# Ledger of designs, part 18: VHH binders against Transcription termination factor MTEF1, chloroplastic (MTERF1)

Target 1, 262 residues: Transcription termination factor MTEF1, chloroplastic (MTERF1), of Arabidopsis thaliana (Mouse-ear cress) (q84x53)
Amino acid sequence: AGETSDTGILFREKLIYLQDLNVDPHKALRVNPSLRSAPISSVVSVETLLSSTGLSRPAVGRILDMFPDLLTSDPESEILPVLRFLSNEISISEQDIPKSISRCPRLLISSVDYQLRPALTFLKTLGFVGRDTITSRNTVLLVSNVERTLIPKIEYLEEGLGFTREEVAKMVVRSPALLTYSVDNNLVPKVEFFIEEMRGDVKELKRFPQYFSFSLERKIKPRHRLLKEHGILMPLSEMLKVSDGQFNHWLLELRLRSAERR
Short names: E, the ipSAE of ESMFold2; O, the ipSAE of OpenDDE; V2, 0.75 times the mean of E and O plus 0.25 times the DockQ between their complexes.

## First folded at step 10 (VHH)

Design x21 (from s8 with S54E S103R E106K W107Y; framework vhh_8dlx_2; at its last look DockQ between E and O 0.05; V2 from the best seeds 0.00; counts 0 for: pae E 12.7 > 2, placed apart)
Fold by OpenDDE, look of step 10:
Structure x21 (fold): chain B 262 residues (1-262), chain A 121 residues (1-121)
Amino acid sequence: as target 1 above (262 residues)
Amino acid sequence: EVQLVESGGGVVQPGRSLRLSCAASGFTFDDYYMHWVRQAPGKGLEWIGYISYEGSTFYNPSLKSLVTISRDDSTNTLYLQMNSLRAEDTAIYYCARDWEGYRDYKYMDVWGKGTLVTVSS
């Protein structure tokens, strides 16, 4: 009767601890059943390591809630290798490590040998070296599957748009986010719209790969429609880099000028 | 020294537009989410929105006014464009930084001193 009471108390303490970290205990136990039998010290050790990187406690909680498997991970054998990889192989500064982790918590649950390092190797072939190396801003590329995610995007840019490997490499280095966009749901629709509706030259996409970062429905299409109605041709960069307010102001001025000429 | 300095506040009539600026210094500006927060007289802080280091924006859904947040990393400047201002938009407007991308002002570590915007007829 006494041992069962003690186990229950300890379990409750663990749940309270998780709640204090803003980790949903129910989700955590569901996703990570091993958590039920794991001592609270295991959770604390993970928190301690993550906190030691400079992450705020709320950030740590968010990460652990997002990936409950981390709660029972071995800090030394499973988490530390990732941190070391970021530091030693990616050359991310100590100050930027917590930023990297916060921006891409999936790093912590990724295999260095089977995911991160292979991704890095591939990215290096695309020109992510030297000043264009992977930074805390684009570590998401390290957790992307090379064969299933990165290569198809490269292939689309090459085969679909007719760009050379070198051109594509320059594009992705200039706009790393390209490698995070869905081919079918993002790249293809935007390209189609550009070519078919905007009657654009595909070469402009090479020069302005940031085109793909803008919303098709909320920004590209509406602005194009307005421009089209006024018979105005504008480079993509000019069209899309300005704020909505600036864009509207500009249009208004154009309209006024046009009216004055009539 | 890490510093944020807001400017552009003043008295404006309802329906007018106003653009606020926030000058950042002493840190790597383009590594941070930049936020706008306001405090109306006698009210608590209200989060307006942020712009990420990548330029993505997110706005408080409760805002009735048209706002646009932008940034110029070359000049380390954050902007808040406000259109169709109303009396209820009267507040001190603060810029703040956050590297974690939270949408809660509690996690912002550096704040400006604020600039007062008064919307009155």
Scores: ipSAE 0.390, ipTM 0.707, lowest interface PAE 1.2, mean pLDDT 92
Fold by ESMFold2, look of step 10:
Order: C-alpha cells, then structure tokens, then sequence
Structure x21 (fold): chain B 262 residues (1-262), chain A 121 residues (1-121)
C-alpha cells in the first residue's frame, strides 16, 4: 500500500540540498523535527523567496541554519508578510531589504501582527514618523518587545530621571540608540555616577543623551577623575566627544594656561 | 547605525596564529555579551564562545584550548585569538551581540558580515 517506496533516497536528497546550502542537516532536524516529513520542494520554496529579496545564497544558508524552523515555513503566509511589512509599512527600498535582514535576521521569525507592527505603532507614538520614521538602519527596534523592553526604558527616562513623556519622546527620536541601552546595566549606573560623583544636573542628560553611549569605566570615570584632580570644569560634550589623545592634549594646555596666570 | 564589522581574515599556514577583530558602532558596546561564531564550507554554524560585558568568557568545549576571546571597550572592539590553526579551522568567522548572554542564536540580534579565514599549506 505504500506511497513510500524509497523515502530514503528522497530524504538523502534533502540532506544533500541542505549541506549544499551550508545548513547542518542534523542540527536542523533536531531543532525542527517537522523538517523530516517536509518535501524538498517546500524547502526550496523558502530559499527561492529569500533569494528573490537579493540575499546571496551564503546569506540565505546562514539564516536558515540559524533559524531551522524557517525551512518548513510557508513562504506565502509566514515569510512574505514580513517582507511586505518591511517594504510597504516601513518603506525600505528593495536594495536595502537584504541589508536589513542580514543585519537583523530575527525579523524573519517575528510575527508582523504580534511583534513588528505593535513595536512600530508604539515607536510612532514617540514620534518615529515622517522624516524621523524607522529606517533600514534601526529595524532592530522592531524586534524589541513593547511591554518587556521598550516601555521599561521609556519609563526609566520619565520616572527615574523626571522627564516628561514629550521630552523623552524627543530624546529617543533624536537618539534612537537610547532604546537599545539596558536600564540596569547602562542607564542606571551612568546616571548614578553622573549625579553622585560628577554632581551633575540630570537635565544636562536631556540635552546630551549621547552620554549613555560612552564607556563608564574606560572614558567617563577616567576623564572625570582627571578633570576633578585639576579643578577643571568642562561641558559633557567637550569631555566625551574627543579622542583620548585630544582630551589629554587639551587637559595639558589648560593646565599650562592656568600655571602661566599664577 | 548599529553595525559589526569583522576583519583580520586571510590565508594562513597551518600551525600559525591569527587574531580577528570585530569593530562595533552605533550602540553601547560595553553593555553587550559578544559572541564569535564560524561556518566552515559545507557545514552549519558553530558557536565559538562569548565574552560578557564584564570580561568573563565561556567557550565551546571543543575549541577552548585553541581560542581566546577578549574585548577592548575603549575602542569598541572584540577580538578572537586563534592558535595552532588547522585546516578544519577554515571558515567564515562572524561576531554577534547578545543582550543577555544566551548561547542560542535567536537571541543574537545583530551580526557582522563575516571574515574568511583560509588555513592552507
């Protein structure tokens, strides 16, 4: 009664296809057992759709090895909606779509309805619209969970630092990287150092949110210590936006000017 | 904006050492766990190891004696030192960032384009 007169040959053809694509077939089968029963034509259909975006075959293979569940996805109902979302709702150009996917492959396994669009909708309430809309360079924000990741960062800037929602919105639109920083491992320690050790005014962080992009241990603390030792006041941007060499040069020049006036 | 760029690949003779670099930009590098991952010809991805934002390292046990991961947060650069290279170390080497320090690729949200290392006599 069999319709499986030689399933071993068909299965081996699928394994060879996956190996040619640089997908580890044993790992893929372990992660996605449904792959065993999937016809090879379904797997090829997934590669075909991804390649049609302009992704190179090595890039497609890397993505499929990274996310073997994609190998059994229906391209039309599960992958194409992500591509259409990027093209139509984010308005990413055809040439930039493969770059965005290569940079953040997690987009392809994210639900449009339950992850990507809710994140986009939330970001729009902050002002990511018009000229400030999400681009191919910051699509990583779309894979961030609104309630677990984005909102806690906004709430820390509001409630923890005393800024209004409108002020926070302007800050993150000007500096979207703020939404990528850890509250506990970045924002909190840097704010605590700024207030307690540098005796800074929190409102200065609103004007210079780039403060959070600099290393606390390797740049902020050492430069503050040197300025404090020499009694020098310097705006955050002058303190932090220059190289170590330029900072040390300026510090020496300021010390020499002070000594000449004694 | 957010980017990782690997460099330092090339052709190298067996038994030699090689150091790869990964330049990070557009994010706070010292907040992230950083990973190295490689893909040999005809094979899938093989995780090499990670380094935490505090400098603690964890390696694939099969590679532990051959590799060292380090980071320089002042230059936003991740490094992979590989010693006693063998032909089987021929691969494309990628760096990736990870917010929480998982070993699962789905938690690594930004990847570089990779750098090719060829070990050939």
Amino acid sequence: as target 1 above (262 residues)
Amino acid sequence: EVQLVESGGGVVQPGRSLRLSCAASGFTFDDYYMHWVRQAPGKGLEWIGYISYEGSTFYNPSLKSLVTISRDDSTNTLYLQMNSLRAEDTAIYYCARDWEGYRDYKYMDVWGKGTLVTVSS
Scores: ipSAE 0.000, ipTM 0.426, lowest interface PAE 12.7, mean pLDDT 85
ESMFold2 (binder alone), look of step 10: mean pLDDT 85; pTM 0.857

Design z10 (from xz1 with Y33A F58G M108F V110I; framework vhh_7zox_3; at its last look DockQ between E and O 0.06; V2 from the best seeds 0.00; counts 0 for: pae E 13.0 > 2, placed apart)
Fold by ESMFold2, look of step 10:
Structure z10 (fold): chain B 262 residues (1-262), chain A 121 residues (1-121)
Amino acid sequence: as target 1 above (262 residues)
Amino acid sequence: DVQLVESGGGLVQPGGSLRLSCVASGFTFDDYAMGWVRQAPGKGLEWVSYISYSGSTGYADSVKGRFAISRDNAKNTLYLQMNRLKPEDTAVYYCARDWEGYSDYEWFDIAGQGTQVTVSS
């Protein structure tokens, strides 16, 4: 029935197994209480499936420690569908599957039908097709909810900044990282600084969306401060795409030319 | 490689206070935005607060005015001061590193074990 004479031994074996994988067993049991009653064979089956993709044992351990709910997942009904989605619908090669999973382990706990496929379908409407299709490097976009995450980012670029849907689609296909930036914690503060302090034109942000990839405090503000101190106007791309050494070299050249003409 | 070690949780009565700490290692702490997320029993992860690498802060509406996030870059330590605690704050609290320079809760890099906060009579 449900009681066996060696249940304590089986539980201890499970804890030792988790420790051997570098999974914190106390955390795993807290996060996933069902693990207490799960047979060790079920847990081993999950490791076996993940390893079969080409993931190293340390990578499998890291993933299971990060998402202990996977320890009690049914490999065939809950994990394998994700793997088949990546290989068949995204067409990620067998060699690249483990890299995609390592880069975004959340894929493994995401519903194909209710999360991954809807996100892929939406991204295709923006132009993530053909040469610009989703690759193993940006599968993180697939774990973003369409209605709660992707659409609000698109809407901010459209309505908040005054761009058309077609313009926004071109921007995000050229710079997919735009769909990974928080509206409130990245896009808004950087737009506010650009408009209010730099007195910039939002159309430049459309032409150079890489602006949002640069640190506001470590690069944007310091370089703006230096340009303002010397009365120099410079396009965002020239201001931001170069190393600190090259930027300071150009600033010195401009100061010398300004002093000569004064 | 990356390690985040949370501490400071415990059992507290409603209205009480706790201060959570998170000691970071294995990366350049002051280059990353950091945050707190929590997981109530049987529920998914919920964003609580962030602090940027420059010290700018944000809070979920459910904790605004009661919680204060801070960081000490010299000690590689993130803090969460939690005041006027409610039973609804009961959760495991995780310190999170923001990856790729953004901080919404779906993208936080959670590497620690978390610290349990229980608010009950």
Scores: ipSAE 0.000, ipTM 0.175, lowest interface PAE 13.0, mean pLDDT 82
Fold by OpenDDE, look of step 10:
Structure z10 (fold): chain B 262 residues (1-262), chain A 121 residues (1-121)
Amino acid sequence: as target 1 above (262 residues)
Amino acid sequence: DVQLVESGGGLVQPGGSLRLSCVASGFTFDDYAMGWVRQAPGKGLEWVSYISYSGSTGYADSVKGRFAISRDNAKNTLYLQMNRLKPEDTAVYYCARDWEGYSDYEWFDIAGQGTQVTVSS
């Protein structure tokens, strides 16, 4: 009778602790059933480690609520390796570690051996070499599946556009966001439009990979239509880098000049 | 570089309005579903609103009819118009990218640093 009462009390204390940490206990227990039997010390140890990186308590709570599995993770064998990986292999500064984790919490639930390191290895083959190639701002590339996400994009650029591996490598280093684009929803439609409607040279895409960062429907198509109506050809970079206001102003000036020549 | 930066938070009286903004960079904004989550003191992370690539929206029951999510893909910006604010809306609001596209904060892969919203008389 006494042991059951103690267990209940301890369990309640754990729930209160989670609430204080801004972790929904109900969700946590649902997502991570192991949490029910885990001692409160396990939760505290995880919090302590995360806080030691410089994360605020609210940030820690957000991360733990987002990924309740972390609540019963072993700090030394499951969390610390990720932190060490970011520090030692990615060369992220101690100051930027909490920024990286806060921005991309999925890092903490990713396997170093099966996800992060393989991703890094693959990225290195693409030219991501050196301390400043992967920063706290693009760690999302490390949590991307190499086979399902990254390789298909590379393959499309090579096979679809006819670029060499070396050319593709240069493109992605210049524009890392290229590796975050959907092949079917972004790359393919934009390439088709560029080739078929704009009658562009694919070599220009190699030189200006940022083309793929712009909205097809809201920017590329409308601007192209306007230019086409006026019989104007311009490089993609000139077409897309300017603000809407600047673009419109430019277009008006061109129209005025044309009218003056008539 | 992949980044989300929230802004627009602040102190407002009950019944007031705020508009939050989130600027995305380093990825093709149009390819991803986006959302807002919030965390109030002593409470867990709460899903607030979601918007798909196609513009379909979802809202938590607690904010339906009061909040409106929108996006400007040309500006890579996510918005949250918050009207008729209540004290219970007090929280840190985070912009987040839905990695899996399920409109659940459990599937977010990246999030901003958050912006504080305080509703108090």
Scores: ipSAE 0.020, ipTM 0.468, lowest interface PAE 4.0, mean pLDDT 88
ESMFold2 (binder alone), look of step 10: mean pLDDT 81; pTM 0.830

Design z11 (from xz1 with Y33A F58G R97T Y102S M108F D109Y; framework vhh_7zox_3; at its last look DockQ between E and O 0.04; V2 from the best seeds 0.00; counts 0 for: pae E 15.8 > 2, unsure alone 64.7 < 65, placed apart)
Fold by OpenDDE, look of step 10:
Structure z11 (fold): chain B 262 residues (1-262), chain A 121 residues (1-121)
Amino acid sequence: as target 1 above (262 residues)
Amino acid sequence: DVQLVESGGGLVQPGGSLRLSCVASGFTFDDYAMGWVRQAPGKGLEWVSYISYSGSTGYADSVKGRFAISRDNAKNTLYLQMNRLKPEDTAVYYCATDWEGSSDYEWFYVAGQGTQVTVSS
């Protein structure tokens, strides 16, 4: 009778702790059944390690709520290796570590040996070499599946666009986000529009890979239509980097000038 | 450039419903967690809800059971279904992401202008 009461009390304390951390206990227990039998000290140890990186408690709570499996992870064998990997192999500064894991919490649930390091190795072949090539902003590449996600994009850029491996490497280093775009839903439609409707030179995409970061429907197509109606040609970079207001202002000015010449 | 454009806000009576939308551009939507934050008059930004890249969701206690976050990756759109709205839900709602941003708000970067939600009788 006493042991059962004690277990119940301890369990309740754990739930209260999770709530205080802004982790949904019901979700956590559902997603991570091992949490039910785990001592509260296990949760505290994970929080402590994450907090030690510089994360605020609310940030820690959100991360743990997002990935309840972390609540029963071993800090030394499962979390710390990831942090060390980011520090030692990716050369992310101590200041940027919390930014990295906050931006991409998936890092914390990824295997260094089976995911992060292999991804890094692959990325190095694409020119991601040096301290500033992988930053807290693009660590998502480290958690990307090499075979299913990264390689198909490279293949499309090479085979679909006719770029060399070297050219593709330069593109992705300049615009790492290229490796996160869907081939079928993002790259292909944008390329088709550029080539078929805009009658663009594919080489311009090599020079301005950021083209793929812009919305086809909300930005690229509308702006192109406007330019086309006015018989205006401009580089992609000029077309897309400016704000809507700037673009409209520019267009208006051009129209006025044209009218004055007539 | 990363852009988040919120819509769907408005004036609603207590107990009413609204559905917010956020259209994202300039980054790989599918690979990032998205969320909603709100700022009530005279208060700071507060976390409302998030949805991970895998579809895992979280909610602030104040909105749990009433709000539902979802995403359509094909449309690069984030949604927030708000039911049983209360006067306390009155705020500017911002779409947030962990991609890039200029905001000092921790964990999420606010890139949108927000949409006003007013709950009043």
Scores: ipSAE 0.235, ipTM 0.646, lowest interface PAE 2.0, mean pLDDT 88
Fold by ESMFold2, look of step 10:
Parts: sequence; structure tokens; C-alpha cells
Structure z11 (fold): chain B 262 residues (1-262), chain A 121 residues (1-121)
Amino acid sequence: as target 1 above (262 residues)
Amino acid sequence: DVQLVESGGGLVQPGGSLRLSCVASGFTFDDYAMGWVRQAPGKGLEWVSYISYSGSTGYADSVKGRFAISRDNAKNTLYLQMNRLKPEDTAVYYCATDWEGSSDYEWFYVAGQGTQVTVSS
């Protein structure tokens, strides 16, 4: 086919628009071929809807660059249902909706019926209700598949640690990040280190589930080694909740006191 | 500001290999664990691999034996060597760190735009 100046002008107009948003136009066209034929007005309507939530233009650009399929989405039938779900079914305030989207842009391309609502329903059975309901800070849990992602994590805590479903539910409500951690690459190594190296009682993990939020290599292992070298036994919460600076200062002070007593 | 810039993705045939890179800035790279997460079309984030500040590694069962994570602290760069790629590995791959994300219910902080890996025959 031959090229025309009108076709080139309209296509160039879209490319300029995308670049102004900091969207890589070549990536966007590769990921979403329908963008080539889409009117610029429909692309602008997506930005307009997202901006109306209170998102900054840089945040809108980042989201659209991350998920170029949104550029050709129908705002009313494909994006608004997600926004209404967040406001009506999760009851996130109008002021907090842009925070939730910024933290987890994948919400915008997730099916309400097949992904978000089933995840919410499951999380409610664990106790994410009332004061402990899902907030704008943890809507990332809603983009996790119930059967392939959420349930296996629950099952590991039940079967791998010997806790009841009710006990596990309390743990995840207190520490929702437990549902974001890999079984094989976070939970298992941290449980293994706690039981085998620290010689801990797994029941303490039930009382202090925040253990799993601390870096195994950067915080747990180094602090354990230092306490072990000095023959100190300390509850997990005391060992882990203080800053690195406070822990190192306290440990140096202990070493100096030990030298004075010899 | 923390910046994580992924690269090295592409289209590859089943059984092929790719090497992903992630250049990090805005934090002391050496002090933090790094990792890779991926997101298949229409799916949630799935953890892939991590490497600690001291070099200890871990892998998801789905990639164990096929993927190798490494880091070059002098270059502030994280790598993922992906071998024997399968169609199921098709996803956007993001690098991640445990910097300041621990209190936000995430093991990792994802700030980059990711790099697309497509495995098809």
C-alpha cells in the first residue's frame, strides 16, 4: 500500500502523544497492535479517565507504558468496572483509589468477575473484614489467583508448620504480606533457618508472624550469628524489630562489657 | 529515587536461552537482596528467583535447574540466565529488591517497567 500525508500525520500525532506521556511507542505498538488503527481520541479518553481518579500524569504514563493494552480499552466497559469495584465492594475512599492503583497497576487489567471478586471473597473468609479489611496498601493481594497462589501459601502454613486454618487466618490478617511471599523462596528458607539453625519453636512463628517480613540474608542470619557468637538468646521480636544501627550499637556495648569483666 | 531498569527480553523459540539484566540505582545495591518476578498475560505476579547480598540463591520450582540468578555488585547489576525456555515462561520479567518494601506486605519492591520474554514456536 502507498503512504499518504494524512495517514502519516495521524499516526505521528499518536506517537507524539505517547512520547509526551513517557510511553515507549514502539513497545506499545508491538504489545498492542490494535493501537495502530485506534483513533487518538479513544486513547486520550483512557488518560482522561485515569487522571480523573487523581493520578498524576507521570503515574498515568507509567501505567500505560506498563500495560499498553489499556490504550485501546473502552473506559466505560473495561476500566470503570475496576474503579467501581474498588470504591463500592472494597470501600476504598475516593482519595485512596489513586494510591491503590499506583501501588498495583495490574488491578486495571484484571477481571472483576474472574479475578478481583473471587480473591476478595476468599480473603474475607480469612478475616479481611471490618477493621481488618483490605486497604489501598494491600490491594495487590486481589491480583493473586486464589487456587494457584493464595491457597498454596495458606496450605503451607497449615501443613508445613502444623497450624490450624483459624490460626493461619489470624497470622495472615496480622501480616498480610505473608500472602505475597513465595513458599519455596521465602517461607521455606526462613522456617528452615528458624528451626534448624536458631533451634526455635515453630509456635513462636505463630505469635510473631512478622518474622517473615525481615530479610533472611540481610537481617535474620547476620543478627543470629552475632547473638550466637556471644551466647545470647533473645525473642524474635527483640532481635528483629530494632534498627541495624541500634542492634550493632547494643552488640558493641555488650562486647565491651564482656571484655571489662575478664 | 530507586530505579530498576530491566533489559534483555525478546522472542525466542522453545528450548532457547535469554539473559536478562537489571541495572539498579538510588540505593546501596550491595546491602539488599535482589530478585526476579514475572507476570504472564492476565495473571498475578509470580516470584521467580532471588539472590541475597552475600550471594545465596533461591528459585521457584517451575524454573529450578533452568534459570540461574547472579549479581555484579561493582556494576549494580542483577542478571537472570534463562535456559531451556518453555512457552509457560512467557511473561514480563521485573527485577525486585527488599529495600523499604518489607512493611508494605511485599518481600520485594518493583519499580521498573519490566522486560518482555516471549517463548513461541
Scores: ipSAE 0.000, ipTM 0.144, lowest interface PAE 15.8, mean pLDDT 81
ESMFold2 (binder alone), look of step 10: mean pLDDT 79; pTM 0.801

## First folded at step 12 (VHH)

Design r1 (from x21 with E54W; framework vhh_8dlx_2; at its last look DockQ between E and O 0.06; V2 from the best seeds 0.00; counts 0 for: pae E 14.5 > 2, placed apart)
Fold by ESMFold2, look of step 12:
Structure r1 (fold): chain B 262 residues (1-262), chain A 121 residues (1-121)
Amino acid sequence: as target 1 above (262 residues)
Amino acid sequence: EVQLVESGGGVVQPGRSLRLSCAASGFTFDDYYMHWVRQAPGKGLEWIGYISYWGSTFYNPSLKSLVTISRDDSTNTLYLQMNSLRAEDTAIYYCARDWEGYRDYKYMDVWGKGTLVTVSS
């Protein structure tokens, strides 16, 4: 009776608290049933820790609504280690920590021991050290699984394209976004088009890995088709780094020069 | 480096239309599903919809008649068009990327900081 009556009042207080944070209480309870019995003080302690990083209250609410399991997490044993990792092992400044978290909230639900540190250790073997170290701007690489995500991408570049490990390491350190591309949905189709249709030299992909950042269907294929139709050769960087207007202007100039020689 | 930046928010009158933009950088924009999500005062996140990397859209059924999502890969920009705005549309609006195309937030690995839209008379 007493516990039930008090838990009803305390439960209502918890729902009001969640709504004040812009957390949907129905969704939160469905995703995290333990929240029903959790003391409101433990939920408040999670907000307190996240706010102490400099995150705005709306940002904290967004994160907690996104990952309701955090509402019953122990701040000291489950959340603070992530923050200490970012501060001490990545050396992200106090002012940049909330920016990194806001950009990639998944950091907060990632195990330091089983995900973040192993990813950092692996990235260091590729050369993410010194002036090329991981910063607050690319912490998203740390939420990528080493065995299932990072290694397959490295192996494709090494074994699938015939680059040495040293060459691949230099490519990804120079262009870290390369580690964010799907092998099956990005790297493979773009390499196949480059080799089969463009008859390109794979060494050019080593020099210009930014090739993989451009749309296959909306930029690479259309521009290649236009160059092929007019018999024009153009380096990948000139073909791809310019706007459609600049590309069409350049194409017209080359066609004019070709017509003058006929 | 990899980032999303929303813009176009502000204070608007009820009944007006508003177009939000989300500028993407540091990744291959057209490999990803792109989502719009909003959070009204006192409420949790409300998923608005996504656009696939090939251009197909799917919307929250409760918002389908009110919003349109589009993308422009030549400028790496995602758009949200909202029409006939009401006070209940007051919210912070976020864009997010998602490789797999699920609407579950745990699959959205990079988010923007959000842009505030206030519909007030």
Scores: ipSAE 0.000, ipTM 0.365, lowest interface PAE 14.5, mean pLDDT 85
Fold by OpenDDE, look of step 12:
Structure r1 (fold): chain B 262 residues (1-262), chain A 121 residues (1-121)
Amino acid sequence: as target 1 above (262 residues)
Amino acid sequence: EVQLVESGGGVVQPGRSLRLSCAASGFTFDDYYMHWVRQAPGKGLEWIGYISYWGSTFYNPSLKSLVTISRDDSTNTLYLQMNSLRAEDTAIYYCARDWEGYRDYKYMDVWGKGTLVTVSS
């Protein structure tokens, strides 16, 4: 009778602890059934390690809520290798480790050997080395599946745009976000619009891969329409880098100048 | 010193557009999510939207059609373009930063002093 009461009390304590971390205990138990039998010390050990990176407790809670499996992870064998990978192989600074983790918590549940390192190896072939190495800003690429996610995008850029592997490599290094965009929902529509409506030269996309980071519907199309109405041609970079306010101001100035010449 | 300074507020007529600016200094601007938040008179804080350090934007659905957030990392400046302003848009507008991409105010560690926008006929 005493042991059962203790077990219940301990379990409750664990739930309270999770709640205090802002981890949904119901979700956690559902997703990670092993959590039911795991001692609270397991949770605390994971929290401690994550906190030691510089993460705030709320951030830790968020991460653990997102990935309940971490709650019963072995800090030394499952989490620490990821941290070491980021520091030693990616050369992310201690200061940037918590940023990386917070921005891409999936890193913590990714295999170094089967996901992170292979991804890094592939990315290095694209030119993510030296000054262009992976940083805390683009660690999402490390958790991307090479065969299913990264390679198809590279192939599209090569085949869809007619660029060489080397050209594509340069593009993605300049704009790593390219590797995060959907081919069907982002790249293809933007390319089609650029070629068909804007009558642009595909080479400009090579020079300005950031093109793909801008909203087609909210920025590219509207600005193009305005420019077209006024018979103005400008490079993509000039067209898209400026704020809406700046763009509008510029357009107004042009209109005024045109009116003055009439 | 880490600081954010909003500017561009003032009195505008309904239907007009206004662009606010937020000048950042004292920190690595391009490492942070930047937010716009407003507070109408007698009301609580309302989150407008953010722009990520890589340029992705997310807006309050209630305001999405009327606002655009942009940033210039070369000048450490955050912008809020507002169109078709209404009386209900009268508020003090704040810029704020967070490095984690949260949409919760508690994670915004640096705020500007705000700039007042008054929409009045």
Scores: ipSAE 0.214, ipTM 0.622, lowest interface PAE 2.0, mean pLDDT 91
ESMFold2 (binder alone), look of step 12: mean pLDDT 85; pTM 0.862

